VHH binders against Protein CSN12 homolog (csn12). Designs and how they scored, part 25

Target 1, 185 residues: Protein CSN12 homolog (csn12), of Schizosaccharomyces pombe (o13873r232to416)
Amino acid sequence: VIFHYYLGIVAFLNQNYKNASAELEIAFSLCHKGYNRNLELILSYWIPTRILVNHQLPTKNLLSKFPNLASVYIPLTRALKSGNLGEFGKCLQKNETLLAKTKIYLTLEGTRDLCIRNLFRKTWIICGKSTRLPVSVFQIALQVAGTDLPKLHVEAILANMISKGYMRGYISRNFETVVLSAKDP
Key: E = the ipSAE of ESMFold2; O = the ipSAE of OpenDDE; V2 = 0.75 times the mean of E and O plus 0.25 times the DockQ between their complexes.

## First folded at step 10 (VHH; framework vhh_surovatamig_d1)

Design U4 (from T2 with E110D; at its last look DockQ between E and O 0.75; V2 from the best seeds 0.60)
Fold by ESMFold2, look of step 10:
Structure U4 (fold): chain B 185 residues (1-185), chain A 123 residues (1-123)
Amino acid sequence: as target 1 above (185 residues)
Amino acid sequence: EVQLVESGGGLVQPGGSLRLSCAASGFTFSDYAMSWVRQAPGKGLEWVATISGSGGSTDYVDSVKGRFTISRDNAKKSLYLQMNSLRAEDTAVYYCAKDLSRYFDWLYPDDYRGQGTLVTVSS
């Protein structure tokens, strides 16, 4: 257990999240399920890695066994599922000291893009799944979610989403419009 | 792109058996743990079983232990679920899943599951 846990932590701190996920999974599988403190330590790094790498959230059943993890991840998973950037930010701010000291804060900040993807997907659905949406529609969605940004910044966020493959399409700067793929937006 | 195609479902009497298959493509199959999940009518998704990439480690939900066997053939890029002593409570659509743990659920469930295969257990 301790060997794979240590290798997982080293990989995590070097931002090698695929190797961190693999080692932490092995550590968790080898750890006796009655050793709750050791399980909690493993989960402290495995959960954020799993969210970031696999786009998977811890179940409520798992979290019910670990109250300290539940206090962080129940509100965080709710925010991620709903695309609520305001609540996402509040959750991270509330837990900032602990998450920063353990170097988990930056990893969870990286999951903000997954929250944005859900916000933008819900916006697209509400707008009738149009393949052409003005940038201002996404600007309004961000504003409603608690983030008031100028159009140029919103365009940068949209470009980042497209670059990472979270959205499939392109930005038409001439018309300030996002054009989405009809098959895999 | 990742493709998972389930088959082998059908209608069976209580106490009967079925063998589900999942054909995988679009990724290095042996690198990933594979799971079966199921969805009973009107219910949420339930994790059923997981097998490690090598096939050396398996895990099952308690309600199917001793009755279901998960297996894989890495040469054929195929995942299997042998279902014995079937009960009415096993009636569900069964999905195979890449790299899904019993402790986690999909953030984007519509992006990760296929059509599934329906298993109906009734007399």
Scores: ipSAE 0.613, ipTM 0.802, lowest interface PAE 0.7, mean pLDDT 86
Fold by OpenDDE, look of step 10:
Structure U4 (fold): chain B 185 residues (1-185), chain A 123 residues (1-123)
Amino acid sequence: as target 1 above (185 residues)
Amino acid sequence: EVQLVESGGGLVQPGGSLRLSCAASGFTFSDYAMSWVRQAPGKGLEWVATISGSGGSTDYVDSVKGRFTISRDNAKKSLYLQMNSLRAEDTAVYYCAKDLSRYFDWLYPDDYRGQGTLVTVSS
């Protein structure tokens, strides 16, 4: 268990998250289920890895067994799911000292794009699930969420989300519109 | 594009049996763990069972242990759920899901599960 744990941590610190996930999963599987402290240590690195890399959130059942983790990840997962960038930021700030010491803060900060995606999805739904959304509409959504950016920067954000596979579509710069896939935007 | 199509749902009496199937496409099926999840009326999504890519490992929610069996045929890119001794509380829409587990849920579950098949257990 310890061997895989340390390999996982080293991989995590080197931002080799795929390897980190694999090693930490093994560590978790091999760890005696009665050793909550060890399990929590493993999960401390495994959870942010899964969120960032796999876009997977810890289950409520899992978090119910680890109150310290729950205090961090229940609000965080809620923010991610709702696309609430304000709450997302608050969650990170609240836990900044603790998470920074373990280098987990940076990893979780990287999940902001997931929050943005969900904000976009909410906006998309509010707009009637149109396959064409003006960039200005999402710009307004971001502003409401507490982020004021120029339209060109918003386009860049959308482009990055498309390139990362968070959305399916393309940006028509001439029309300042994001064109989404009809099947799975 | 990941595609998952569930089938085999229906109406069954308590104590009865049902076998669900899921046809998968759009990804290397054998490389991923597959899961069944269910959503009862008015309730949230519940994890039911997971099987490893190779099929060598399985995991179940406690309430179905001994009654449900998850299996897969990688050659056919198919996932199965044999449900025995069905109970009223098993009534739900059952979904085939890619790479879910006891410990982690997809942030975007709709991207990685099918449309579901309804299982109704009623006398």
Scores: ipSAE 0.484, ipTM 0.790, lowest interface PAE 0.6, mean pLDDT 92
ESMFold2 (binder alone), look of step 10: mean pLDDT 81; pTM 0.832

Design U5 (from T2 with D105E; at its last look DockQ between E and O 0.85; V2 from the best seeds 0.72)
Fold by OpenDDE, look of step 10:
Structure U5 (fold): chain B 185 residues (1-185), chain A 123 residues (1-123)
Amino acid sequence: as target 1 above (185 residues)
Amino acid sequence: EVQLVESGGGLVQPGGSLRLSCAASGFTFSDYAMSWVRQAPGKGLEWVATISGSGGSTDYVDSVKGRFTISRDNAKKSLYLQMNSLRAEDTAVYYCAKDLSRYFEWLYPEDYRGQGTLVTVSS
């Protein structure tokens, strides 16, 4: 257990998250289920890895067994699911000291794009699932979510989201509109 | 592109049996743990079972232990779920999933679910 745990942490710190996940999963599976402290330590690295890399959230059932983790990840997962960038930021700030010393903060900060994705989806749904969304509409959504950015920057965010595969479509610069795939946006 | 196609669902009486299949493509099948999840009418997604890449280890939700068996054929890139002693509460759409475990859920379930296969257990 300890061997895989350390390998997992080393991989995590080196941002080799695939290896980190694999090693930490093994560590977790082999760890005695009565050793809550050790399990929590493993999860402290495994959960952010799964969120970032696999886009998977810890279940409520899992978190119910680990109150310290629950205090961090219940509000975080809620923010991610709802696309609430404000709450996302508050959650990270609230736990900055604790998460920073373990380098987990940086990993979780990297999941902001996932929150943005859900904000976009929420916006898309509110707009009737149109295949064409003005950039200005998402700009407003970001503003409501607590992020005030120039339209050009919002386009860059959307372009990045498309590049990362979080959205399927393209940006029409001339019309300042995101054109989404009708089949699978 | 990752593709998962479920099959084998149907109508069965309580106590009956079904065998679900999942055909996988678009990734190195043997490198990933595979899982079954299900969604009952009006309920959220529920994890059912996981099998390791090699097939050497399995895990089940408590409610199906002793009744369901997850297996895989890496040569055929196929995942299976043998369902015995079916109950009404097993009624759900069943989905196969790549690299999922009992401890995590999809942030974007709509992105990772196929069409699923409907299992209806009714008298």
Scores: ipSAE 0.726, ipTM 0.908, lowest interface PAE 0.4, mean pLDDT 93
Fold by ESMFold2, look of step 10:
Structure U5 (fold): chain B 185 residues (1-185), chain A 123 residues (1-123)
Amino acid sequence: as target 1 above (185 residues)
Amino acid sequence: EVQLVESGGGLVQPGGSLRLSCAASGFTFSDYAMSWVRQAPGKGLEWVATISGSGGSTDYVDSVKGRFTISRDNAKKSLYLQMNSLRAEDTAVYYCAKDLSRYFEWLYPEDYRGQGTLVTVSS
């Protein structure tokens, strides 16, 4: 257990998250299920890597067994699922000291794009799954979620979402419009 | 692009058996744990079983232990679920899942679930 746990942390700190996830999974599988402190230590790094790399959230059943993890991840998972950027930010701020001390804060901040993706997907659904949406629609969605940005910055966020494959389409800059693929936008 | 295609579902009487299959492509199959998840009508996704990449470790939700057997064939890039002693509560659409365990759930389920295969258990 200890060997794979340390290999996982080293990989995590080097931002090799795929290798970190693999080692931490082995550590968790080898750890006796009655050793909650050791399990919690493994999960402290495994959960962030699963969210960032695999787009997977810890279940409520898992979190119910680990109150310290639950205090962070219950509100965080709720914010990620709902696309609530305001609550996402509040969760990180509330836990800033612990997450920075354990060097997890930056990794969880990186999951902000996953929250934005859910915000934009909900926006797309509300607009009837249109293949053409003004950039201003997404600007309003961000403003409702607590982020007031100029259209140029919103276009950069949309371009990033497209580049990461979270949205399939392109930005028509001369019409200030997002054009989404009819196949799977 | 990751593709997972489920098959083998159908209508079966209580106490009967079915064998589900999942054909995988677009990734190195043996590198990843594989799971079955199911969704009963009007309900959320429920994790059913997981098998490690090598096939050496398996885990099951309590309600199916002793009745269901997960297996894999890494040469054929195929995942299987043998379902015996089927009950009405096993009625669901069954999906295979890459790199998912009992401890985690999908943030974007629409991106990761395929068509699934319907299992109906009724008198």
Scores: ipSAE 0.697, ipTM 0.844, lowest interface PAE 0.6, mean pLDDT 87
ESMFold2 (binder alone), look of step 10: mean pLDDT 82; pTM 0.836
ESMFold2, look of step 12: ipSAE 0.665; ipTM 0.825
ESMFold2 (binder alone), look of step 12: mean pLDDT 81; pTM 0.834
OpenDDE, look of step 12: ipSAE 0.703; ipTM 0.884

Design U6 (from T2 with S52R; at its last look DockQ between E and O 0.59; V2 from the best seeds 0.00; counts 0 for: unsure alone 64.5 < 65)
Fold by ESMFold2, look of step 10:
Structure U6 (fold): chain B 185 residues (1-185), chain A 123 residues (1-123)
Amino acid sequence: as target 1 above (185 residues)
Amino acid sequence: EVQLVESGGGLVQPGGSLRLSCAASGFTFSDYAMSWVRQAPGKGLEWVATIRGSGGSTDYVDSVKGRFTISRDNAKKSLYLQMNSLRAEDTAVYYCAKDLSRYFDWLYPEDYRGQGTLVTVSS
């Protein structure tokens, strides 16, 4: 257990999150269920790494055993699932001192794009899965989620989503619209 | 491009057996733990079993322990679930999953879940 735990932490601190996830999973699997303090310490690095690398969220059953982790990850999980950027930011701000002390803050900030992706996917579904949507539709979605941004900034966010492969399509600057692939947006 | 194709489902009587298969491509199969998950009618996804990349370490949900056996063939890039002593409550769509454990759920289920294979256990 100890060997894989320290390998996981070293990888985490070096931002090698793929290796960190693998080593922390091994440490968790080898740790006996009755050792709650050791399990919580492993989870404190494994959960954020799993969200960032694997796009996976801790289950409610897991969190029910660890109140300190639940206080962070129940609201964060809800924000990520709903695409609620306002609540995402509040969750990070509320826990900033603890997360910065444990060096986890940057890892969780990196999951912001996952929250945006879910917001934009839900927006696309609500709009009937249209292949052509004005940028203003996504601007309104961000505003409803607590983030009021000018269209130019929203266009930059959309371009980033397309560049990362979270959306498939392009931006038509002349019509201020997003044109999405019908098959796999 | 990760591809997972499930097969082997069907209609079976209680107490019967089925073997599910999953063909994998687009990643180094042996590097990843593989899981079966299932979705019963009107229910959410339920984790069923996981097998480590080497094939030596397995884990099962309690309700299937002793009845189901997860296995893999790394040379064929294939995952299997042998289901014996089937019960009505095992009726579900079964999916294979890359790198999913009993402690986590997908943030984007549609990105990681294939079509699945339907298992119906009915008299």
Scores: ipSAE 0.596, ipTM 0.790, lowest interface PAE 0.8, mean pLDDT 86
Fold by OpenDDE, look of step 10:
Structure U6 (fold): chain B 185 residues (1-185), chain A 123 residues (1-123)
Amino acid sequence: as target 1 above (185 residues)
Amino acid sequence: EVQLVESGGGLVQPGGSLRLSCAASGFTFSDYAMSWVRQAPGKGLEWVATIRGSGGSTDYVDSVKGRFTISRDNAKKSLYLQMNSLRAEDTAVYYCAKDLSRYFDWLYPEDYRGQGTLVTVSS
């Protein structure tokens, strides 16, 4: 358990999150259920890794067993699921000192894209699940969520989201519109 | 590339049995805990069972305890779910995953799972 835990941490610190996830998963799987402190240590690195890499959120059941983790990840997961960038930012800010010490802050900051995706999906649904969404519409959504950006910057965000595979489609520059896949946007 | 391919689904009467299989590739199968999850019509993903990579320890959702058995063959890189005493409420698409689904929910349901296999329990 210890061996895999440390390998996981080393990988984590080197921002090799894929390997970190694998090692920490093994560590968690091998750790005795009764060793809550060790489990919590593993989870402290594994949870942010899984969010970032696997796009998975810790369950309420899991967090209920670890109050310290729950205090961080209940509001964070809520923000991520709802696409609430404001709450996302508040959560990170509130826990900045603690998370910075362990270098977890950087990892969680990287999960902002997941929040953006959900905001986009929410917007998409509100707009009737159209395959064509004006960039301005998402710009407004971002503004409502507490982020005011120029349209060109919003386009860049959307382009990155598409590039990263969070959305399927393309940006029509001429029409300032995101064209989404009809099958699976 | 991680690949998970589920099979064995079908139509079964209440009280019947089915055995699902999952063929895994693209990763060191034996190193990871594997899970079955399911999605009933109109509902979200639900964790069903998990088996650890080593030791063979298993966990189940309460509603399937005593009826379902998860197992694996590491040599064949295969995961199985023996489903006995099936009920109408077990009707769902069943997915294989290499995640500890008991502890983590999918932020995006389409991620990191196979195509699934449909299990329909109906008289």
Scores: ipSAE 0.338, ipTM 0.718, lowest interface PAE 0.6, mean pLDDT 90
ESMFold2 (binder alone), look of step 10: mean pLDDT 80; pTM 0.826

Design U7 (from T2 with D31S S101Y; at its last look DockQ between E and O 0.42; V2 from the best seeds 0.00; counts 0 for: pae E 4.0 > 2, grease 25.7 > 24.2, SAP .733 > .668)
Fold by OpenDDE, look of step 10:
Structure U7 (fold): chain B 185 residues (1-185), chain A 123 residues (1-123)
Amino acid sequence: as target 1 above (185 residues)
Amino acid sequence: EVQLVESGGGLVQPGGSLRLSCAASGFTFSSYAMSWVRQAPGKGLEWVATISGSGGSTDYVDSVKGRFTISRDNAKKSLYLQMNSLRAEDTAVYYCAKDLYRYFDWLYPEDYRGQGTLVTVSS
């Protein structure tokens, strides 16, 4: 267990999240289920890895067994799912000291894009799932979520979302519109 | 592009059996654990079973232990779920999932599963 745990941590610190996940999963599976402290240590690295890389959130059932993790990841997962960037930021700030010690903070900060994606998805739904949405609509959504940015910056965010595969479509610069895939935006 | 196509669902009486299949493509199948999840009418997604990449280890939700068997054929890039002694509460749309464990839920479930196959257990 310890061997796989440390391999997982090393991989995590090197941002080799695929290997980190594999090693941490093994560590977790082999760890005695009564050793809650050890299990929590493993999960401390495994959970952020899964969120960032696999877009998977810890279950409520899992978190109910680990109060310290629950205090971090219940509000975080809620923020991610709802696209609430304000709450997302508050959650990270609240836990910055603790998470920074283990470098987990940086990993979780990287999940902001997932929160943005859900904000955009929510906006898309509110707009009737249109395949053509003005960039200004997303700009307003971001503003409501507590982020005031120029339109060009919003375009950059959208471009990044498309590039990362969080959105399927393209940006029409001349029309300042995001054109989304009809099949799977 | 990752593709998962479930099949084998249908109507079955309580106590009956079904075998679900999932055809996978777009990734190195043997390198990833595969799982079955299900969604009953009006309920959320529920993890059912996971099998390791090599097939050497399996895990099940308690309610299906002893009744369901997850297996895989890496050469055929296929995942299976043998369901025996089916119960009404097993009624659900069943999905195969790539690299999912019992401790996690999808943030974007629609992105990481197939269209599913409906299993209806009814007398």
Scores: ipSAE 0.637, ipTM 0.820, lowest interface PAE 0.5, mean pLDDT 93
Fold by ESMFold2, look of step 10:
Structure U7 (fold): chain B 185 residues (1-185), chain A 123 residues (1-123)
Amino acid sequence: as target 1 above (185 residues)
Amino acid sequence: EVQLVESGGGLVQPGGSLRLSCAASGFTFSSYAMSWVRQAPGKGLEWVATISGSGGSTDYVDSVKGRFTISRDNAKKSLYLQMNSLRAEDTAVYYCAKDLYRYFDWLYPEDYRGQGTLVTVSS
């Protein structure tokens, strides 16, 4: 257990999250289920890693066993699922000192793009899964989520989502329109 | 690359039985707990059962306790689910998962589960 835990932490601190996930998975799988403190230590790095790498959120059943993790991750997972950027920011701000001390804060900040992706996917679904949407539609979605940005900044966010593969399509700047792939937007 | 292939699904009558199988490759099978999860039509993913890497510990969702039995054969790299006394509400696509699925939800493409096998329980 301890060997894989430390290899996982080293990988995590080096931002090698795929390797960190693999090692922490092994550590968790081998850890005796009665060793609650050791499980909590493994999970404290494994949960953020799985969110970032696999886009998997911890279940309420898991979190119910670890109150300290629950206080962070119940509100965070709720914000991520709903695309609620305001609540996402509040959750990170509330826990900033602890997360920074344990070197987890930047990893969770990296999941902000997933929160945006989920907001934009909800927006796309609400608009009937259209393959063409004005940039202003996404601007409004961000405003509803508590972020009021000019169209140019919204276009930059959309471009980032496309470049990261969170959205498949392109921006038609002449028409201020996002064109999404019909198959896998 | 992790590969999980489920089989054994089909149509059965209420009260009937089925045995699901999962063939695993691409990882050290005996080092990992394995789970069955299911997805009923129009519903989210539900954890069903988990078995430890050694096979010495099992756990089940309450709705299947006493009816379903999870098992594994580490020599054959295979996971099994014996389903008895099947009910209409057991109708779902059943997935074999390497990760401890009971602990995480909200899946994307490329998660560590197979393609699934459909179980339909109807008269």
Scores: ipSAE 0.135, ipTM 0.571, lowest interface PAE 4.0, mean pLDDT 83
ESMFold2 (binder alone), look of step 10: mean pLDDT 82; pTM 0.847

## First folded at step 12 (VHH; framework vhh_surovatamig_d1)

Design V1 (from U5 with K98R; at its last look DockQ between E and O 0.80; V2 from the best seeds 0.64)
Fold by OpenDDE, look of step 12:
Structure V1 (fold): chain B 185 residues (1-185), chain A 123 residues (1-123)
Amino acid sequence: as target 1 above (185 residues)
Amino acid sequence: EVQLVESGGGLVQPGGSLRLSCAASGFTFSDYAMSWVRQAPGKGLEWVATISGSGGSTDYVDSVKGRFTISRDNAKKSLYLQMNSLRAEDTAVYYCARDLSRYFEWLYPEDYRGQGTLVTVSS
């Protein structure tokens, strides 16, 4: 258990998250279920890794067994699922000191794009799942979420989302419109 | 593109049995653990069962232990859920999902599941 745990942490610190996830998973599986402290340590690195790399969230059932983790990840997961950038930011700020010490903060901050993805998806749904949406609609969504950006910056964000595969479509710059795929945008 | 197609749902009386199937494509099926999840009316997604890539290990939510059996056929790229002694509380849309366990759930479940199959347990 210890061996895999350390390998996982080293990998995590080196931003080798795939390897980190694999090692931490093994550590967690081998760890006696009665050793809550050790389990929590493993999870403290495993959970952010899974969110960032695998886009997977810890279950409520898991978190219910670890109150310290629950205090961080229940609101975080809620924010990510709902695309609430404000709550996302608050969660990170609230726990900045603790998360920064373990280098987990940087990892979780990297999940912001996931939150943006869900915000934009929510926006798309609210707009009737239209295949053509003005960039301004997404700009407004970001504004409501507490981020005021010029259209050009919003376009860049959208472009990044598309590039990363979080959105399927293209940006018509001439018309300041996002054209989304009819199938699974 | 990951595609999952669930089937086998239907109406069944309490105590009855159903067998769900999931056809997978777009990825190396045997490389991934597979799971069943369900969503009851008005409730969120609930993890039901997971089976390892090789099929050698399984895990179940407590409420279905002894009643449900998860299995897979890697040659056919298929996942199965045998549901016995069904209860009203088992009523839900059932989805198959890739690479999940009792500890984690997809942030974007819609990206990794099909339309699901409805299981209704009613007298």
Scores: ipSAE 0.572, ipTM 0.844, lowest interface PAE 0.5, mean pLDDT 93
Fold by ESMFold2, look of step 12:
Structure V1 (fold): chain B 185 residues (1-185), chain A 123 residues (1-123)
Amino acid sequence: as target 1 above (185 residues)
Amino acid sequence: EVQLVESGGGLVQPGGSLRLSCAASGFTFSDYAMSWVRQAPGKGLEWVATISGSGGSTDYVDSVKGRFTISRDNAKKSLYLQMNSLRAEDTAVYYCARDLSRYFEWLYPEDYRGQGTLVTVSS
């Protein structure tokens, strides 16, 4: 257990999250299930890497066994699923000291893009699943979620979403419009 | 690119049996743990079973232990679920899933969930 746990932590700190997830999964599977503190330590790094790498969230069943993790991840999971960037930010800020001390804060900040993807998907659905949407529609969505940004910054966020494959399409800058494929996520 | 195609569902009486299959393509099948998940009418997704990449380790939700058997054939890139002693509460659409365990759920189910295969246990 401890060998794979330390390999996972080293990978995590080097931002090698795929290897971190793999090693932490092995550590968790080998750990005696009555050792809650050891399981909690493994999960404290495994959960953020699983969210970032696999786009998977811890279940309520898992979290019910670990109250300290639940206090962080129940609200964070809710924010990620709903695309609520405001609540996402509040959850990170409320737990900032603990997450910074364990060097997890920046990794969870990296999952902000996953929250944005759900915000933009909800926006797309509300707009009737149009294949062409003005950049200003996404700007308004971000503003409603508590983030006022100029269109140029919103275009950068949209470009990042397309680059990461979270949206399938392109930006038509002459018309300030996002053009989406028929099978976008 | 990644494709998972479920088959083998149908209508069965309580106590009956079905065998589900999942054909995989677009990735190195043996590198990944594989799972079955199900969605009953009006309910969320429920994890059912997981098998390791090698096939040497299996895990099941309590409600199906002793009745369901997960297996895989890495040469045929296929995943299976043998379902015995079926009950009405097993009625659901069944999906196969890559890299999903009892501890985690999909953030983006639409990216990973295909058409599935319907199992109806009735009458």
Scores: ipSAE 0.601, ipTM 0.796, lowest interface PAE 0.8, mean pLDDT 86
ESMFold2 (binder alone), look of step 12: mean pLDDT 82; pTM 0.834

